# Ledger of designs, part 10: VHH binders against RNA-binding protein 33 (RBM33)

Target 1, 73 residues: RNA-binding protein 33 (RBM33), of Homo sapiens (Human) (q96ev2r1098to1170)
Amino acid sequence: CVVSVEGLSSSTTDAQLKSLLMSVGPIQSLQMLPQQRKAIAKFKEPAHALAFQQKFHRHMIDLSHINVALIVE
Key: E = the ipSAE of ESMFold2; O = the ipSAE of OpenDDE; V2 = 0.75 times the mean of E and O plus 0.25 times the DockQ between their complexes.

## First folded at step 8 (VHH; framework vhh_5c3l_4)

Design m4 (from k15 with A33S T59Y G99D; at its last look DockQ between E and O 0.41; V2 from the best seeds 0.00; counts 0 for: pae E 9.7 > 2)
Fold by OpenDDE, look of step 8:
Structure m4 (fold): chain B 73 residues (1-73), chain A 122 residues (1-122)
Amino acid sequence: as target 1 above (73 residues)
Amino acid sequence: QVQLQESGGGLVQPGGSLRLSCAASGFTFSSYSMSWVRQAPGKGLEVVSDISSSGGSTYYADSVKGRFTISRDNAKNTLYLQMNSLKPEDTAVYYCAKDYTFEDSGYYFDYRGPGTQVTVSS
């Protein structure tokens, strides 16, 4: 139930991404990798990870389209 | 070595103001989002405010919106927090933070300063 979020804008705050993730469902963890403009997030429910990927892949945040991929454990 | 050092804390009356500063070194300051976090007595760490690397985007906790302003000077490697209309519930140790992880119900910070005490009391 993990997703990777890549292609984050340099103007997007960490809290903005957390808010976006949590709009789908509760998260267990969020690791910000600002140097790579990447984040790794784990949802508490696998269904929420899938829902987030389907809903927000190629979604524009601060003029940048993010890429959301599911990471299968 | 990453170093963060907060300053500007103190004792103020309700309605007063403080300006916190954070001096950063040991990393490319302008490449990273920075945060102010605080820990009140008996409470966990919470993110008070967040600012993007360029300063173009900011976040504020609902409890401080309209009263606190986060800013940064990348040329000086310094983060700021202007705190106006302070309330007793703002009493906490305030930390400057770089890179954090959220897990379950808590925040964990890879790098954080020693903190500066802010006390709001009549």
Scores: ipSAE 0.019, ipTM 0.344, lowest interface PAE 6.6, mean pLDDT 88
Fold by ESMFold2, look of step 8:
Structure m4 (fold): chain B 73 residues (1-73), chain A 122 residues (1-122)
Amino acid sequence: as target 1 above (73 residues)
Amino acid sequence: QVQLQESGGGLVQPGGSLRLSCAASGFTFSSYSMSWVRQAPGKGLEVVSDISSSGGSTYYADSVKGRFTISRDNAKNTLYLQMNSLKPEDTAVYYCAKDYTFEDSGYYFDYRGPGTQVTVSS
């Protein structure tokens, strides 16, 4: 149910990232780790985490490509 | 264990300034981003500002951009918030926080101090 989003621009806000996540499905949590250019999000449904990873891996936000990985642990 | 202590709040007139401080101990301060969060009367928590572990990157809520400046001194384990051009809507209890989690409708913080009251009123 968990994805990591890496490669975030310093200008990308939690609101922008929440909007992208919610476009796929409802989320349970979002943790912003801006010093690592990273965020960790938990979807309420595991299928939505996979769909988000497949749709948005290497997507461009604020002129930065993001890397989305599915976290199973 | 993690200890955070805010100070520097008070009563100011609209347009005035305050500088908040947060003394941190019980963790490696220089390894973590830090946040200022506030809670206005009858409202939920709002993340006001965030600063990276090195201090090289900062984030501000739209409501405070251009008026507030977050900073840190990693040698003194201290987080700061310079608040200028204060408005009545800035009235809140201000907390410093080590981490936060965003969920469907709001933010949750596991480690924060007891807060300092800021009141902006004529």
Scores: ipSAE 0.006, ipTM 0.215, lowest interface PAE 9.7, mean pLDDT 79
ESMFold2 (binder alone), look of step 8: mean pLDDT 83; pTM 0.832

Design m5 (from k15 with S31Y F102W; at its last look DockQ between E and O 0.05; V2 from the best seeds 0.00; counts 0 for: pae E 10.9 > 2, grease 26.1 > 24.2, placed apart)
Fold by OpenDDE, look of step 8:
Structure m5 (fold): chain B 73 residues (1-73), chain A 122 residues (1-122)
Amino acid sequence: as target 1 above (73 residues)
Amino acid sequence: QVQLQESGGGLVQPGGSLRLSCAASGFTFSYYAMSWVRQAPGKGLEVVSDISSSGGSTTYADSVKGRFTISRDNAKNTLYLQMNSLKPEDTAVYYCAKGYTWEDSGYYFDYRGPGTQVTVSS
């Protein structure tokens, strides 16, 4: 149920990313790691994590391409 | 439902100016970078300019650098493109676009408007 989002723009806020995540499904948690230009998000449903990875990997957010990977717990 | 609607296109002589606008609705405009893209007759889509969500960062195609300026008003949910020193080769349908992705095969957009025609001719 967890994804990593890497390559975030320095201007991307947690609200922006939360909105993007929520467009796929409800999330349990979102951890922003701005120093790494990275975020970790946990979806409530594993299917949503997969859907998010498939839909948004290499997607451009705020003029930055993101890499989305599934994290196996 | 996401909606984008361009306006401001028209016929101008070389060296003239136009200002395009794009009215956005159905999403949180200020959360997304936006783009202007164009398609000239017989050519594929070309990204003209990009602007970050806050407007603090912009990019331009080499062909329009120094002549075009992208801007936005997040309070009005509006995207702009100021086009100066227009050339015949700028003739194209101009589209407002949201959420594009780079793929090996080209550009993909989540949404774009129906477009506005810009014609530069003497």
Scores: ipSAE 0.020, ipTM 0.383, lowest interface PAE 5.1, mean pLDDT 88
Fold by ESMFold2, look of step 8:
Structure m5 (fold): chain B 73 residues (1-73), chain A 122 residues (1-122)
Amino acid sequence: as target 1 above (73 residues)
Amino acid sequence: QVQLQESGGGLVQPGGSLRLSCAASGFTFSYYAMSWVRQAPGKGLEVVSDISSSGGSTTYADSVKGRFTISRDNAKNTLYLQMNSLKPEDTAVYYCAKGYTWEDSGYYFDYRGPGTQVTVSS
């Protein structure tokens, strides 16, 4: 149920990223790691994590392409 | 209140090993990725390693790959860093960190413990 989002612009906010995540399904948590230009999000349902990865991998946010990976729990 | 307490640091010779521990309380530890970060004297923070909430995914700084191993025990609310083949350049204060965390509509401050000193010298 967990995705890693990397390659975030320094201008990308948690609100922006939450909006993208929730467009796919409800989330349980979002952890911003801005020093690493990274965020980790847990969806309530595993299918939504897969759908988010498939839809938004290499998506552009604030002129930066993000990399979305599924994290094995 | 989020509390993080590091232990296990000390003086060690080059090539030696140390195991750091971080006791966590005041939050649901198993919901969050955790990090070890370090700060050498007069330098900025360097993220040494990250571990996912379940422990199934890890990342390492290039400078420590193959020598350091991050792990966690969610039943004991404890984060670990096994440091092998230590080098003088590993000398730093090591912090256990809960990165920026957002639940619902809030944005949480990045928390870290008081740190544990690791000194690698002859």
Scores: ipSAE 0.006, ipTM 0.166, lowest interface PAE 10.9, mean pLDDT 78
ESMFold2 (binder alone), look of step 8: mean pLDDT 86; pTM 0.864

Design m6 (from k15 with A33T D50A S57Y T59Y G99V; at its last look DockQ between E and O 0.04; V2 from the best seeds 0.00; counts 0 for: pae E 15.1 > 2, placed apart)
Fold by OpenDDE, look of step 8:
Structure m6 (fold): chain B 73 residues (1-73), chain A 122 residues (1-122)
Amino acid sequence: as target 1 above (73 residues)
Amino acid sequence: QVQLQESGGGLVQPGGSLRLSCAASGFTFSSYTMSWVRQAPGKGLEVVSAISSSGGYTYYADSVKGRFTISRDNAKNTLYLQMNSLKPEDTAVYYCAKVYTFEDSGYYFDYRGPGTQVTVSS
């Protein structure tokens, strides 16, 4: 139930990404890695992780389209 | 229904200034990157400037850097373009555009307004 979000704009805030994630479902954690233009998020439900990946892969945020991948635990 | 309406265009002399506005409705304005694009006579569409949803990131074409400033007021659902030190080559129809993707080929737009004419002459 973990996704990686890569290709984030340097201007994208935690709040923005959290809002995007929460639009799909509740999250357990969000870790921003600005130096890698990356974030790691854990959804409470695996189905939401998949839904987020399907819906927002290549979605543009702050003039940068993101890559969303599922992380297998 | 998405609507975009530009205003503020007109005729100015070289070195003059104009301020364009774009009124947006029918979508969550604050969630989208917005752009100003222009089309000069006999030329294709050119992205002039873009601004991220929050306003934290801006893009300018090399031809307008230092002269144009893009901004937005999400509370008013309005996009702006301050154009200073205008040149004859800035003459074009200027469109407000809603950005849906950005790729190597540039910005892609799913909606744009009818445009406002900007003429820099004499």
Scores: ipSAE 0.014, ipTM 0.329, lowest interface PAE 8.5, mean pLDDT 89
Fold by ESMFold2, look of step 8:
Structure m6 (fold): chain B 73 residues (1-73), chain A 122 residues (1-122)
Amino acid sequence: as target 1 above (73 residues)
Amino acid sequence: QVQLQESGGGLVQPGGSLRLSCAASGFTFSSYTMSWVRQAPGKGLEVVSAISSSGGYTYYADSVKGRFTISRDNAKNTLYLQMNSLKPEDTAVYYCAKVYTFEDSGYYFDYRGPGTQVTVSS
């Protein structure tokens, strides 16, 4: 359910990222860590987290390529 | 208790096809994301594919996109993997996995079945 999105532009807003996440499925939480150019998001369904990683890994947001990693424990 | 039973593996030549099945019991199958994971000899586990509880969303590892198709039949408590254009690197034991979250730590792949061997060779 949890993805780490890295490589965010300093101009990327939580609303922009939330919109991308929700295009795949409902989310439980989103935490922005802009000092690290990073965000942590948790999807309601694990398959949506996997699908988001697959669709948006190395996707561009505000001219920055993002790296999406899955959290598997 | 969760029970998972994989079947449909075997020896197949490169370019061939196999269809894996997983019979599930001991839990409400339709409430969980399901996945196929595999382990090649001498390597770690790889998540091959996953499918949401309703079947509305699917995930595929880059190595299998376009060749493998995951599906489920919630009325029969059965998960499927159609594998086409098989390659020697697809040789592995394939496990069916129930996917769930525990607390807010992420998600777990519960692959407690015996798995089914897929061997792609001449």
Scores: ipSAE 0.000, ipTM 0.226, lowest interface PAE 15.1, mean pLDDT 79
ESMFold2 (binder alone), look of step 8: mean pLDDT 84; pTM 0.845

## First folded at step 10 (VHH)

Design n1a (framework vhh_7uia_1; at its last look DockQ between E and O 0.52; V2 from the best seeds 0.00; counts 0 for: pae E 14.8 > 2)
Fold by OpenDDE, look of step 10:
Structure n1a (fold): chain B 73 residues (1-73), chain A 122 residues (1-122)
Amino acid sequence: as target 1 above (73 residues)
Amino acid sequence: QLQLVETGGGLVKPGGSLRLSCVVSGFTFSSYAMAWVRQAPGKELEWVSSISGSGGSTYYADSVKGRFTISTDNAKNTLYLQMSSLKPEDTAVYYCARGYTLESGTLWFDYWGQGTQVTVSS
């Protein structure tokens, strides 16, 4: 149920990323790691984590290419 | 199957004009926002202009407002960027991109072309 989002623009806010995540499904948590241009998010449903990864991996958000990976807990 | 191909770049003197074209295949404009972005040497990507799928709304970066015009020809499935009063600081690789705008204001792009080089120099 966890995804990592890497390569985030410094201009991308918590609210923006949360909105992006929630466009796929509800999340349990979101941790922003701005120094790493990274975020860790946990979806309530595993299917949503997969859907988010498939939809947004290697896409450009706020002029920054992001990588989305599933994290196995 | 989706493809975006930019053309029209080149060398031009300051004050000159260029028109960039982006031919798309595999989709139609109507359901997407189309945009031009550019990257100058050693600089980050910069948004230049966007146009709504319907073609009814256009948006421009302050740096190009009044000089650049974005448009589409749906019959040709082509996006255009008419550039006038070009400046050396407009030198960059210009990319055509298909995108979406979320309600939060976040812009994301899922496809873009190989880019076309624009060089403005005396």
Scores: ipSAE 0.036, ipTM 0.440, lowest interface PAE 2.1, mean pLDDT 89
Fold by ESMFold2, look of step 10:
Structure n1a (fold): chain B 73 residues (1-73), chain A 122 residues (1-122)
Amino acid sequence: as target 1 above (73 residues)
Amino acid sequence: QLQLVETGGGLVKPGGSLRLSCVVSGFTFSSYAMAWVRQAPGKELEWVSSISGSGGSTYYADSVKGRFTISTDNAKNTLYLQMSSLKPEDTAVYYCARGYTLESGTLWFDYWGQGTQVTVSS
């Protein structure tokens, strides 16, 4: 299943995001969209996408709050 | 149960002072970085100030430097923000946050209080 992470600062690295995502479960892909202050990640298991959203929604990363949303298709 | 409770907000005239308090429970206060973050109506969250887990290092946004002082009382498990020389631009909801400093120096906040309103107006 797919999550979007919005509200990223320009200083947040893809390595930092990969580490956060992998702390919940293995991922299939990560796409950084810096023009939109966004990243899209696909987890290999849908349950991990839900767990990531619940754990990290509204966290502050690099002085920016983030919103995590599940994308269902 | 982990809780962060902010108090001390209110209405104040420009040039006035307030002290915000954040009483925490459910974790060892000195093991975490603590921060004040604010949000004015219609604006993004803005970091205001942080203090290291042992209370040894303090950090301030340029917009508040010299006017605000962050401190802790570890025996009371309480974080403070002493605000002086308040301006209308300081009007916001002020949140207490628990966080970590990541290896790169980036702050990561994982728990937030409910916020306390500070209004600075004539």
Scores: ipSAE 0.000, ipTM 0.144, lowest interface PAE 14.8, mean pLDDT 74
ESMFold2 (binder alone), look of step 10: mean pLDDT 81; pTM 0.810

Design n2 (framework vhh_7uia_1; at its last look DockQ between E and O 0.07; V2 from the best seeds 0.00; counts 0 for: pae E 20.4 > 2, placed apart)
Fold by OpenDDE, look of step 10:
Structure n2 (fold): chain B 73 residues (1-73), chain A 121 residues (1-121)
Amino acid sequence: as target 1 above (73 residues)
Amino acid sequence: QLQLVETGGGLVKPGGSLRLSCVVSGFTFSSYAMAWVRQAPGKELEWVSSISGSGGSTYYADSVKGRFTISTDNAKNTLYLQMSSLKPEDTAVYYCARGYTFGDSLYFDYWGQGTQVTVSS
């Protein structure tokens, strides 16, 4: 249900990341941690979290290489 | 199964020219944007140039505009970067990348191993 996105560009906004997340499925929450270049998002459906991880892990966003990990609760 | 392989890098004197090639496999250009990005020693990644999948639109960073030309040969599944009037500050590892836009963000999902370009007198 939860994914962590690490390695975010400082230029990537909350709205941009939210839009990216929502392209896979609805989210319950999004927490940006700019000092860590990190974000934590919770999808409403576990399948969407997995789909997001598989689709965007190791991609570059705004010239920043991101790592997407599943956080199992 | 997707693969991007850059070639053409090397050592060149200031003012010289090089042509980089990127052979892609596992996909066609038409549905994606192709881009060149570079990373100089101790520097962050820098976007250099992009070309639309159709080949109809090209874009360049201000630092290379007028000196670099991006192009594709669809029959060869190859992306090119013709570099002229090279400067020492162009020294970097150059990467070929498959890109796409989502909203106001630029995304890349596949890139090659890179090819070293060194401009030195």
Scores: ipSAE 0.039, ipTM 0.415, lowest interface PAE 2.4, mean pLDDT 89
Fold by ESMFold2, look of step 10:
Structure n2 (fold): chain B 73 residues (1-73), chain A 121 residues (1-121)
Amino acid sequence: as target 1 above (73 residues)
Amino acid sequence: QLQLVETGGGLVKPGGSLRLSCVVSGFTFSSYAMAWVRQAPGKELEWVSSISGSGGSTYYADSVKGRFTISTDNAKNTLYLQMSSLKPEDTAVYYCARGYTFGDSLYFDYWGQGTQVTVSS
């Protein structure tokens, strides 16, 4: 249910990232970790976490390539 | 001084193939990220593909993944885009661009003149 989004631009806001996440499915939480250029999001449905990872892995946001990984929490 | 020159564009039928070339001069080719960016008539610029300065990492937009291949020939200071399975939606002016990083973002500071690719019956 948990994805890690890494490689975020300093220009990427929590609102922008939340919009991308919600375009795939409802989320339970979003935690921004800007010092690590990272965000952790928990999806309500596990299938949505996989779909987000498959759709957005290595996607370019604000001219930065991001890496999306599934993690177990 | 610094130049990026695209060649290889043309008219091709759907399903065809085309290879674009970008010859660079005036900078150390292997020290910069390089990219292909396209603009269809009346549309905004669309990033297509990029390759790291080391040449080891390649990236593709989902719309071209599996059909296009970016590569470099460091001895010839040339960036390539091999396009296959071309579709009418690939019709655009294709630009090569030099990228640099500032913070955690890739910016494109130098652009070629563009080469026209037209995919039509």
Scores: ipSAE 0.000, ipTM 0.066, lowest interface PAE 20.4, mean pLDDT 76
ESMFold2 (binder alone), look of step 10: mean pLDDT 82; pTM 0.835

Design n3 (framework vhh_7uia_1; at its last look DockQ between E and O 0.03; V2 from the best seeds 0.00; counts 0 for: pae E 18.2 > 2, unsure alone 64.2 < 65, placed apart)
Fold by ESMFold2, look of step 10:
Structure n3 (fold): chain B 73 residues (1-73), chain A 122 residues (1-122)
Amino acid sequence: as target 1 above (73 residues)
Amino acid sequence: QLQLVETGGGLVKPGGSLRLSCVVSGFTFSSYAMAWVRQAPGKELEWVSSISGSGGSTYYADSVKGRFTISTDNAKNTLYLQMSSLKPEDTAVYYCARDYEIPSGTYWFDYWGQGTQVTVSS
């Protein structure tokens, strides 16, 4: 259910990233780690986490390519 | 106890308009972002729109941008979704949800209403 999003621009906001995540499915949480250029998001359903990773890995946000990975629990 | 009650759904012809309301009790909007999500028959939940806890920032799914407007009345603890130019594809149960944000993490949709049915058909 958990993805990491790395390589975020320093200008990418919580709200912008929420919009992108929610275009795939509902999320349970989003934790921004701006000092690491990273965010951790938990989707309500695991299938949505996979779909987000597949759709948005290497996507460009605010002129920065992001890396999306599934976090194995 | 926290409650979210959606109203305003119904049957409407294509091109028509509806205004959904979500009356909340047990909390005040100033601490939470709010959202509308929908579920068409046999489909997964689809996020529709969100409004920030401050009330100043609004966000929309691309499928509804320009047709739907989210708003709040903080004095009445009520969330609204103004829907216009409705299409058959907008047919779904619409849910109001509380989006919980805190510095250690953001929790989306920790409380959901029972939903209100919107049907768009000729």
Scores: ipSAE 0.000, ipTM 0.132, lowest interface PAE 16.1, mean pLDDT 74
Fold by OpenDDE, look of step 10:
Formats: sequence, C-alpha cells, structure tokens
Structure n3 (fold): chain B 73 residues (1-73), chain A 122 residues (1-122)
Amino acid sequence: as target 1 above (73 residues)
Amino acid sequence: QLQLVETGGGLVKPGGSLRLSCVVSGFTFSSYAMAWVRQAPGKELEWVSSISGSGGSTYYADSVKGRFTISTDNAKNTLYLQMSSLKPEDTAVYYCARDYEIPSGTYWFDYWGQGTQVTVSS
C-alpha cells in the first residue's frame, strides 16, 4: 500500500501532495523528504496505491517530472 | 500516441502581437484542461495560462494578465494563446501542456509539446 514519489519540486507542499493522493483514495500516512525531493505515502487500500502509481507516474507536478513507484513491504 | 504541436512563434518587436497555436491529438480535447508554460534562457519554467476543459474558466500569471488571452477551438482540437503588448521579458520557448483540473493550487501536467520560440526584440 506504499508509494514513493520522487523528483518533487521544492515548492510542492505536504497539503498539495496529500490532496493529490487523496483524490485517488484515503491515505494512512505521508512523509515528506525535502532534502531528497521525495515523499513516501501509504494508502489504506493496495488498489489505490497501484492506481496512483499508474495514473501519476512520469507526470509533472509544479513543473517538475515525478516518478512514482510501488514499495513492497 | 498523444501529441501536442505548437506553432506561431517568431520574432516580434516590443509592443507587437503574436498568436500561438497548439494542435492536439490522441485524446478527447474537450475532456481536459490545457495550459501554456514558457522557459526563458537560463530561467526556470514558468506557468503562463490555463483554460478549463469546458472553456468556461481561464487563468493567467500576473506577468501576462491583461496582455495574453487563452482560448480553445474544440472542433479543431486546438489551443490558442493570443499575445499582445509583448515585452522583451516575454522572450522564451512556449509549450503547450495538458492540465489536470485539481483544485489544489498545484500545476499538474502529463503531456507537453516540443515548444515554439518567441523572441521579442527591438
């Protein structure tokens, strides 16, 4: 149920990314890693993690290309 | 398979006008919001304008507000940017981008064109 979002713009806030994640489904946690321009999010449902990865991988957020990967726990 | 192709760029004097076009293919044009972004030499990408899929809502950066007009022709699958009162600071490569209408205050794009060069110089 975990995804990593890499390549985030420095201007992207927790609230903005949370809103994007929640547009797919409810999340259990979100951790921002600004120094790595990365975030780790956990969805409550595995299907939402997959859906998020498929929908937003290699898209642009705040004019920055992001990579979305599923993390196997 | 999706494609965005910008045209209309060129050299113009300060105070002049240009109209950019972006022809899209591979998706239902009216189903998506569209945007223009630009990149000046040695500068970061800058959002310029967006228009909702229905065409009912338009948005502009403060730097171009009152001078630029974004519009669409759904029958032609084409996005436009009418630029007037051009300034040297408007010199940049202009890109067409497919936007997501997410009310988060964040720019979300998934496809861009190759860009068209706009140069404003006396």
Scores: ipSAE 0.227, ipTM 0.601, lowest interface PAE 1.4, mean pLDDT 90
ESMFold2 (binder alone), look of step 10: mean pLDDT 78; pTM 0.792
ESMFold2, look of step 12: ipSAE 0.000; ipTM 0.093
ESMFold2 (binder alone), look of step 12: mean pLDDT 78; pTM 0.793
OpenDDE, look of step 12: ipSAE 0.023; ipTM 0.401

Design n4 (from g2 with D30S D31S W53G S55G I58T E61A; framework vhh_7uia_1; at its last look DockQ between E and O 0.06; V2 from the best seeds 0.00; counts 0 for: pae E 8.2 > 2, placed apart)
Fold by OpenDDE, look of step 10:
Structure n4 (fold): chain B 73 residues (1-73), chain A 119 residues (1-119)
Amino acid sequence: as target 1 above (73 residues)
Amino acid sequence: QLQLVETGGGLVKPGGSLRLSCVVSGFTFSSYAMAWVRQAPGKELEWVSSISGSGGSTYYADSVKGRFTISTDNAKNTLYLQMSSLKPEDTAVYYCARGYDEYLWFDYWGQGTQVTVSS
């Protein structure tokens, strides 16, 4: 149920990313790692994690292309 | 199945003009904002211009305002960027992008077309 979002712009806020994640489904947690331009998010449902990865991988957010990967637990 | 294909780039002298085109497939303009972004050598991506889905609103970066014009032809599923008074600093790869909900959020973009302004 976990995804990593890499390549985040420094201008992308926690609230913006949270909103993006929640547009797919409810999340259990979100950890921003600004020094790594990275975030780790856990969805409540595995299907939502997959859906998010498929939908937003390689999207451009604030002029930065993000990479979304599933983290298998 | 969505596709954005940019054309119209090339070499032009300072003060010259170019018109870029972006033909899209797999969706209609009326539902999405469209944008042009560019990347100069060794520089980060720069937003250039946007147009609302309805075509009623246009937006421009300060660096191109007054010189560039964004427009659409919905019947042709084509986005345009008319560039005039071109400067060497306009040299970049220009990309067509489909807008997401956020102003600088895009979900699809093309391969880009090279624009080179040089004397």
Scores: ipSAE 0.045, ipTM 0.454, lowest interface PAE 2.1, mean pLDDT 89
Fold by ESMFold2, look of step 10:
Structure n4 (fold): chain B 73 residues (1-73), chain A 119 residues (1-119)
Amino acid sequence: as target 1 above (73 residues)
Amino acid sequence: QLQLVETGGGLVKPGGSLRLSCVVSGFTFSSYAMAWVRQAPGKELEWVSSISGSGGSTYYADSVKGRFTISTDNAKNTLYLQMSSLKPEDTAVYYCARGYDEYLWFDYWGQGTQVTVSS
């Protein structure tokens, strides 16, 4: 139930990203990796991770297209 | 438009067989790893099987090894999952997913097809 969000703008804040994630469902964790323009988030429920990926993959945030991938292990 | 469409799900008795198909469009099929991932009711997503973009390497979860076979038909841009010796524990929505070689993360998913294994 883990998503990888890549291609984040340097201006995108953790609050902005939390807002997007939580619009789909509650999360267990969020790790910002700004040097890599990346974040890793774990949803409490896997269905929410899939829904987030389907809704926001290639969405534009702060003039940057993000790539959302679902990590299944 | 990029699309992945799963078909072939249905109701089958234990010990039976089904073949799932995933027709893809909007990308070069052989340039990506393809996978089947399933979700049983109330459970987490479970990776089932993957095939490399080259089509030469196949991978299976321990729970399905020896019973399921992943394959591709590049001419039809179609991914298959041949399922045999089905068990009630295989009941799930099965998703086709696109990923990259050497990764178990996937960037595009189909809408899923229901497989139900019960008497």
Scores: ipSAE 0.012, ipTM 0.394, lowest interface PAE 8.2, mean pLDDT 83
ESMFold2 (binder alone), look of step 10: mean pLDDT 82; pTM 0.844

